# Ledger of designs, part 5: VHH binders against c3ng28

Target 1, 373 residues: c3ng28
Amino acid sequence: MLIIIRPSGEIALKSPRSRRNFEHTLANNIRSVIKEGKIWRSQGVLFLEVNDNNKNIEELSKVFGIASFSPVMSIKSYNNNLEDIINKAKEVFAEIVKGKIFSVRAKRIGSHNFTSLDVQRKVGEALYPFSRGVNLENPEVEVFIEIRNDVAYFYYKIIKGPRGLPVGVAGKTVVLFSGGIDSPVATWMMMKRGSIPVILNFNLGGSVHRKFVLEELSVLRKWSGGHKLKLFIVNGTDVLIKLSQIEKRNRVVMLKRVMYKVAERLCDKANAKSITTGESLSQVSSQTMTNLYVTEYGIKYPIFRPLIGFDKEEIVELARKIGTYEYSIKLPEYCAISTKARTSVELDEVLKDEENLNIDYEKVLENSEVIEI
Key: E = the ipSAE of ESMFold2; O = the ipSAE of OpenDDE; V2 = 0.75 times the mean of E and O plus 0.25 times the DockQ between their complexes.

## First folded at step 1 (VHH)

Design b01 (framework vhh_gefurulimab)
Fold by ESMFold2-Fast, scan of step 1:
Structure b01 (fold): chain B 373 residues (1-373), chain A 119 residues (1-119)
Amino acid sequence: as target 1 above (373 residues)
Amino acid sequence: EVQLVESGGGLVKPGGSLRLSCAASGFTFSDYAAAWFRQAPGKEREFVSAIDSGGSTTYADSVKGRFTISRDNAKNSLYLQMNSLRAEDTAVYYCAADEWYGSSEYDYWGQGTLVTVSS
């Protein structure tokens, strides 16, 4: 079975060297997901040849860098003779258009003795007797003929891919991953831009929390382009004990500062150049503009917040689409730290508390459990 | 980012001419079919003309013989030469692009340029 894979439009705009690198990464990711077959580049698309019994083809809809793909029904080599194409189209599409209002779409690459309009009209005429009619603007079914030099490809499905860029092209980011609804979506958005996420989780909820975080990462693994996900789990118990020494209303912001500082150390270890969070502006009291400013103050890496301008409903819709939502809602909330943070904590107070707590962030990271998903 | 930007619209007298341009960026324009659509006040958007990646053209009956669509792939540009303009040609004109000639749904659209044919 042959499949035509169309890379994202952004890839086509890159310099020849960058485009080659992006296309090579995409091809490698596809091979990793499909696990068999042959893939090659041809005139702006990728062709993937797989066994007819391959069950992994639908996984292409989760490979970032793919705009769309089409399983090919039939292939016809010809000697620049339009009649060969018309006869083959009639043979393969007669049943597809039967009893339906249809349209023919033609694309042509290379030099020919005929135009795309000629293909559209003649194939339309040949198929008309089998159909209920033709409507170019609003058909019930569309049939496609893609002609590349001396070969015509016949198909009737265009399956949308997730677009974006191939995972691996944009470098690493350390994701502060709570396992709630937001952080899996933020991780997915960074993968969509080609980044490899390194997952950092502070376990404050024990074995149940760990279970659902692993299930969420198993879902995200399907979107990773075959890249394994590395998870660092920090036992938060010692940190929580230290945080009991400070004013209750400052504890949530201070916990976040600890998380950012440990993420900063993980960036150094993993050669990542950014920290990603699932924070949305004003979603909760700890995520006001002032509290985000205080939380990230003094961190040397850029903080990416893909969800900063998203509404709760938008995030939930994406979480459902990604497949993480059903696991996120099962995670227990950790209530040992104040559930009501100040909407505006004082930077000077927080910095003084941080100096007094004197947490060894490197040791916190060293004591983490490391899992490859 | 994929963009189509129309220009060349304006006020013209009946019988006059205008040339619309559409600048494409953010994709390999030469691989795409491109089209002009228009929407007159109080009417649905209607097809005007299309050109495939190979240069083959088609026209709506209402503009056939008066309008000419062309493209310059080296400049990533689409053009519409409008001659013998009539009051009924008054509309916002949109540039559209799609991988498929004869597309029922176009992937990319410009913001439009207003053409007013009036004395």
Scores: ipSAE 0.000, ipTM 0.285, lowest interface PAE 17.0, mean pLDDT 85

Design b02 (framework vhh_gefurulimab)
Fold by ESMFold2-Fast, scan of step 1:
Structure b02 (fold): chain B 373 residues (1-373), chain A 119 residues (1-119)
Amino acid sequence: as target 1 above (373 residues)
Amino acid sequence: EVQLVESGGGLVKPGGSLRLSCAASGFTFDDYAAAWFRQAPGKEREFVSAIYSGGSTTYADSVKGRFTISRDNAKNSLYLQMNSLRAEDTAVYYCAAELDYWGDSYDYWGQGTLVTVSS
């Protein structure tokens, strides 16, 4: 099966050099995901030739950088004779348009003695007797003819891809990954923008927590464009023991500061230039404007919060679409810290507590379990 | 690491035949367009023939009907079959690959192989 793949429109808006680099990365990602057949560039699209199976179509639907793709139903080589194209279109599409209101869409690339409008009109005329009528704006079925030099491609499906940018073009980000509903969605959003996520998880819930984090990352791996996901698991129990030395109301914010500081060291180690979190503004008491300010104070890398302006319902809808929701809801809640954080902690108090705890963040990171998914 | 290595050049008499080969490595050869160029002493490089990933070919007018470009994707190889050779075909022949998805030029070049057509 031959598939026509159309890159995201945002890629087309880049400079010629950047566009080529993005399309090269996209082609490599597709090859890493599909693992069979061949892929080649052709004047604005990528062609992919694979075995005829539904698995390949499903896998392409999860490759960022793809706006849409179309399985080719038939191919016709012709000697610059429009009648050959019309006859082939009638053969291929007559049954598809039968009893339906339809439209014909044609695209032409190369030098021809006819226009796209000529193709649309004449194919439309040929198919009209089989149809219930023509409606260019709201048809029940659309049929497509893409003419490239001396070859015509016939298809009637345009399958939407996830759009975005190819994973790999935007560099690495360290994701503070709790395994709850939010952090997998934030990870997905960063991959959509072309970033390679490096996952940092503080294990507060033992082997059950670890199991469902791995399940969620297995789902996200299907969206990674073939890139392996590197996971660093920190044993959070030792950190919680140290946090027992400070006031209960400040413990949640201090735990988050520890997480941010360890993520900062991981950025250095992994050559990442940002930290990503699943935090939404005012979702919980630890995520007020003041507490986010206190949490990130003094961190040298930018903090990306893709979900900062999202409602909980919006995040859940995305988690269901991505496929992580079913695993996120099974993670046990951990309540060994304070039940509720202050909605407004004092920066000076938190910084003094941090100095007194004197946690060796580099050592915490060095003792992490490292898994490649 | 992209590499192209030409072979098959040599001395041949007018009217003779010669087959050039180009071995590609460091990339998936079948995904990209490949071409032959030549450069005669004291002149600029000129296009000879190209073969695209889909199998379509194009030839310079001076070699059309005499030269045939082909590829073997399983062997990562490009070939140029040269028949009815003329003195004016004397040149260093270069293999080139176009990895630029939107460009009209070739990005990678081999070291060249010398073809001399002389009595």
Scores: ipSAE 0.000, ipTM 0.127, lowest interface PAE 16.4, mean pLDDT 83

Design b03 (framework vhh_vobarilizumab_d1)
Fold by ESMFold2-Fast, scan of step 1:
Structure b03 (fold): chain B 373 residues (1-373), chain A 119 residues (1-119)
Amino acid sequence: as target 1 above (373 residues)
Amino acid sequence: EVQLVESGGGLVQPGGSLRLSCAASGFTFSDYAMAWYRQAPGKGRELVAGIYSGGSTSYADSVKGRFTISRDNAKNTLYLQMNSLRPEDTAVYYCARDFEWGDTYFDYWGQGTLVTVSS
């Protein structure tokens, strides 16, 4: 099966050199995901030839950088003779349009004795007797003819891809990954923009928490464009014991500061230039504007919060589409810590607590479990 | 391992003709667009001619009407027929897999073959 893959519109708008580099990364990601067949670039699209139809369709729908793709029904080489294209279209599309209201869409690249409209009119005319009628605006079936120089490609499906940019083009980000509903979605959104996530998890819930974090990352691995995901698991229990020494109202914000500070060290080690979180504004007491200000105060890397303006319902809908939701709901939040935070903590008080706790962030990171997925 | 090996270059008088060949191996030749680039002494690389997998061709304005690019998929070979050669055509000619107008970046290119046009 031959598949026409159309890169995201953002890639098409880049300079020739930049576009080629993005298309090259996209092709390599497709090779990593598909693992078989042939792929080549041709004037703004990628062609992929493979043997396994079902697996190929599912896998391509999870490759960022793809706007859409079309399995090709038939190919016709011709010598600038429109009649050959019309006859082939009639042969391959007659059964497709049978008893249905249809439309013909034609796209043309190169020099020809005819226009795209000529192709649409003549093919439409030839297929009309087999159909129930033509409707250019709201057809039941669309048939497509894509003409590239001296080759015509016939297809009737345009399958939407996830768009975005190829994973690998935007550098690394350290993701503070809780295993809840939000952090997998934030990770997915950063991959959609071409970033390779480096996952940092503070284990507060033992073996059950660890199990479902790994399940969620297995789902996200299907969206990574073949890039392996590196996971650092920190034993959060030791941090919680130290936090018992400070005022209860400051504990949740301080725990988050510890997480940010360890993530900052991981950025240095992994050559990442940002920290990503699943935080949404005012979703919980620890995520008020004041508490986010206090949490990130003094961090040297930019903090990306892809979900900052999302409602819980929006995040849940996206988590279901990604496939992480079913695993996220099996992980209960640590209720004693997450439910007692003040909506507004004092910066000076938190900084004084931080100085008194004197946590060795580098050592916390050094004692992490490292897994490659 | 992708390999492209050019041949056919040499010394020719102005107004003369030469045919360059590029033997390709390590990939499915018929699946790829192929091109000829050149680089004259002290100048940047220039795309001369391109041929798509379907056989359609494209030429730089400087060579239109004088050069003809062609391919033999059965032999995995790319050709450049150069007619009415001028001193300005003196350059090292490179075979390339894939091409982009206005850019010298491409996946692979060969070792090159020198064409000298002089008396």
Scores: ipSAE 0.000, ipTM 0.202, lowest interface PAE 16.8, mean pLDDT 84

Design b04 (framework vhh_vobarilizumab_d1; at its last look DockQ between E and O 0.42; V2 from the best seeds 0.00; counts 0 for: pae E 19.9 > 2)
Fold by ESMFold2-Fast, scan of step 1:
Structure b04 (fold): chain B 373 residues (1-373), chain A 118 residues (1-118)
Amino acid sequence: as target 1 above (373 residues)
Amino acid sequence: EVQLVESGGGLVQPGGSLRLSCAASGFTFSDYYMAWYRQAPGKGRELVAGIDSGGSTSYADSVKGRFTISRDNAKNTLYLQMNSLRPEDTAVYYCAAYDLWSEDYDYWGQGTLVTVSS
């Protein structure tokens, strides 16, 4: 079976060299997901040839960089003779349009002695007797003919992909991953822009927390374009217990500062150039403008917050589409970052507490459990 | 009414063992981070061992390998098993409960005296 894969529009707008590089990464990601067959680039699309019994083609709907894909029903080589295309269309589409209101869509690349409109009209005429009628605006079924030089491709399905850019083209980001609803969505958004996430989790709930983080990452792995996800699990207990020694109102912000400082060290070790969080502005008291300022003060890498302007309802909707929501809601609240913190902490007070706690961030990272998913 | 009641302290010979218990009431014990602190005569309070709501543990370097902290959420009880006791372990031991997820107070027990002496 042959599948036509159409890259995202952003890829098509790149220079010829950049477009080839992006298409090459996309092809490699597809190969990693499908695990068999042959893939090649041709005039702005990718062709994927797989065995007819392949059950993994639906996974293409989770490969970033794909705008759409179409399983090809039939192929016809021809010598610029439109009649060959009409006869083949009648053969392959007669049963598809039977008793239905239909439309014919044609696309043409290369030099021909006929137009796309000629194809649509003449194929429409040939199929009309089998149908219940033609309606170009609201058909019950659409049939497609894509002509590329001297080959015509016949299909009747266009399956939408997630768009975005191929995972791997934008470098690495360290994700502070709590396992709540927000951090998986933020991770997904960074993958959509072509970044490889390196996952950093502060374990706050023992084996239960670890279990649900792994389940959520298993879901995100389906969106990673075949890239393995590295997970660093830090035992948060030592940090949380030390936090008992500072004022309660500053504990959540201090915990976040520790997380950011450890993420900063992981950026160096993993060759990542940014830290990503699932924080949205004013969603919880620890995520006010002042507290975000205090939390990231002195961090040397850019902090990406893909969800900064998102409402909780928007995040939940995305989490459901991604498939992480069903696991996120099972996470006990004590495993996620607290929603109960002072809405405005004092920078100098927090920095003084940080100096007094004197946490060795490099040692914290060195003692982490490392898993590849 | 929140209460933390420690028990199990006493006089013990060097190299001996003691098991401290802390019975908690008046709050949802399973949601709280629990810790054992100690205060020796003329010294400040120091963290000995802690355990989070999920059961993960942390120990001070001075007691690591000798002490074991544990909790029984069904019985609302925190434990500290102290082995290979040294004269330097002589202190009043305090049970503490704290929560990052609640605006409730941190809670402290009254303490239990442990004396390691011949």
Scores: ipSAE 0.077, ipTM 0.554, lowest interface PAE 6.6, mean pLDDT 86
Fold by OpenDDE, look of step 2:
Structure b04 (fold): chain B 373 residues (1-373), chain A 118 residues (1-118)
Amino acid sequence: as target 1 above (373 residues)
Amino acid sequence: EVQLVESGGGLVQPGGSLRLSCAASGFTFSDYYMAWYRQAPGKGRELVAGIDSGGSTSYADSVKGRFTISRDNAKNTLYLQMNSLRPEDTAVYYCAAYDLWSEDYDYWGQGTLVTVSS
């Protein structure tokens, strides 16, 4: 089977050097997913040759950087023989257009003794007897012919990819991963922009929490372009015990700060240049403008909040699309501490508490369980 | 070590035929765009024919209809079938390998001499 893969439009807008690099990364990611096949770049598209029995082809729809892909039939047309193209079109498309209103779309790259319009017209004429008619504006079926140099490609199926950028082109980000609905979606969004996520989880629910986090990550792994996901699991209960020493009203925000501080250390270790969270503005008391300010205060890495402007329904829809929703909803909210969070915590008070707690964030990270998915 | 080794060159009469081969080693042949170039005495190197990994071909106008470029990925070999040879086809023919992910040709052979003369 031969497949034409169209890279995301964003890639096409890059400089030639950058474009090639992105396409190279894309190709590598595709290879990792497909495992068996030949891939090559030509004139702005990727070609993938795979065994007809390859079960992984559908996974292309989860490879960021792909705008669309199409299984194709091809012929090598010697001497620019339009008749060969017409004949092959009849072979490939006659059944497809049978009894339907159809249109032919042709594209050519290279030097030919015919135009794309010629191809459309002649192929249209040839297919007309099999069809119910031709309508260029509102066809029931579209068939496509791409002629690239001396090769003609025929297809009628266009499968949409997820677009975005190939995972790996934008470095690493440490994701604060709670296992709720939001954090997987945030992770997915960062991958879509080409980032490799490093997952940091504070386990507050024991084995059950761990289980669902792993399930969610297994889903996300399908979107990671073959990149392994490294998971660091911190014993959140131990942290909460420490936090029992401060005022209850500040514990939620302080917990978040501890998470950010540990994430900062992990960034150093993993060579990540940002921290990602699933936070949405005003979604919960801990995510007010003031509390976000206080929580993030002093963190040296950029904090990305891809969901900051999303409402809960939008996030849920994305989670469903991604496939993490079913796992996320099973995870209980373990932070009983969250119900008593102030909508506005005082920065000075939190900093004082932080100083008094004197948590060794490096040690917290060192004591984490590390899993590679 | 990357190697491109051309063979098949020689003396041929006008109207005759030759088949050039380029044996590639030291790199993943199937991932490269392959091309034939030629350089006549006193002239610059010019593209003769190219073939991508998918088998799509291109030709210089001067050789269209006479020359055929092909590749065997299993043998890591590039071919140039030259028919209806003309004296103006006399040149050193070079095999080139182009990384599809790069802007430049990566590797060149040493060339094989083709002489078309009565």
Scores: ipSAE 0.021, ipTM 0.337, lowest interface PAE 5.8, mean pLDDT 91
Fold by ESMFold2, look of step 2:
Structure b04 (fold): chain B 373 residues (1-373), chain A 118 residues (1-118)
Amino acid sequence: as target 1 above (373 residues)
Amino acid sequence: EVQLVESGGGLVQPGGSLRLSCAASGFTFSDYYMAWYRQAPGKGRELVAGIDSGGSTSYADSVKGRFTISRDNAKNTLYLQMNSLRPEDTAVYYCAAYDLWSEDYDYWGQGTLVTVSS
């Protein structure tokens, strides 16, 4: 089975060296996901030769950097003979258009003694006797002929990929991964921009919490382009005990500041340049403009919030598409710490409390459980 | 060390034929898009013919039907069969490799001179 793979358009817009690097990373990711097959590039596309099975098609649909792909039949035509193309089109498409209203689309790359319109008209004429008619706007089936230099490719499926950039081209980000609905979606969005996520989880829910975080990461692993996902699990109970010493209504913001400070140390350890969260502005009281400002105050790495402008329904829709929603809704509630955050905490109070708590963030990270997915 | 070494250039009469070879070493030849470029005196370097790792070929309009690019992956060798040569084909011909798998610059040979003159 031969497959034409079309990289995302933004890859094609890169400088020549960047484009080569991005296409190389994309090809490596495809090889890692598919395991076996021959892959090569030609004039803006990748070709993949593999065994014909639905698993390979499903896996390609989750490789970031792919705009679309198509299984193809092909012939090689040295002198660009249109008659050979027409005859092969009949062989490939006659049964496909049989009894159906159809259309023919053609495109060309290279120099030929015919036009794309010539191909469309001649192939349409040849297929018409098998069909119920032609309709260019609303066909029941659309057949495609793509002529690249001395080879013609024939297909009738265009399978959508997730687009974006190949995982690996944009460095690492530490993701504060609660395991609720939002953080898996934020992780997915960063992978779509080519980042490798390093997962930091504060476990406040024991073995059940751990179970569903692992299941969510197994789902996200299908989208990682073959890159393994590294998970750091911190025992959140020790942190909550220390937080019992401060004003209850400030504890959620303080917990998040502890998470950010531990994430800073993980950025240093993992050579990551950013921290990613699933926070959305004003979604809950701890995520007001003021509280987000206080939460990140003094953190030296940029905080990326891919969901900052999303409402909950939009996030849920993405979570279902990604496949993490069903696990996220099974997580136990945080009974030990409330969503009773003040809508506007005071920075000076938070900083004073933080100084008095004197948490050893390096030690919190050192005591984490480390798992590779 | 990556090396591309062209051979087979020389003086040939108009209408004659010449076969260029490019011996490649220091990289996995079968993974590379390979090409022949040429540079006539006072002009820029232009693509003549290319062949990808799967064997698909492309040609400049000026040489189509006269030149044939091929590769022997077992011998790590690229070829250019040049037939019906014309004086305007006179140039230094370069072997080039462009790879999807390398983080380095493209590789080029030092060139072989083809002169078409009576």
Scores: ipSAE 0.000, ipTM 0.173, lowest interface PAE 19.9, mean pLDDT 85
ESMFold2 (binder alone), look of step 2: mean pLDDT 85; pTM 0.852

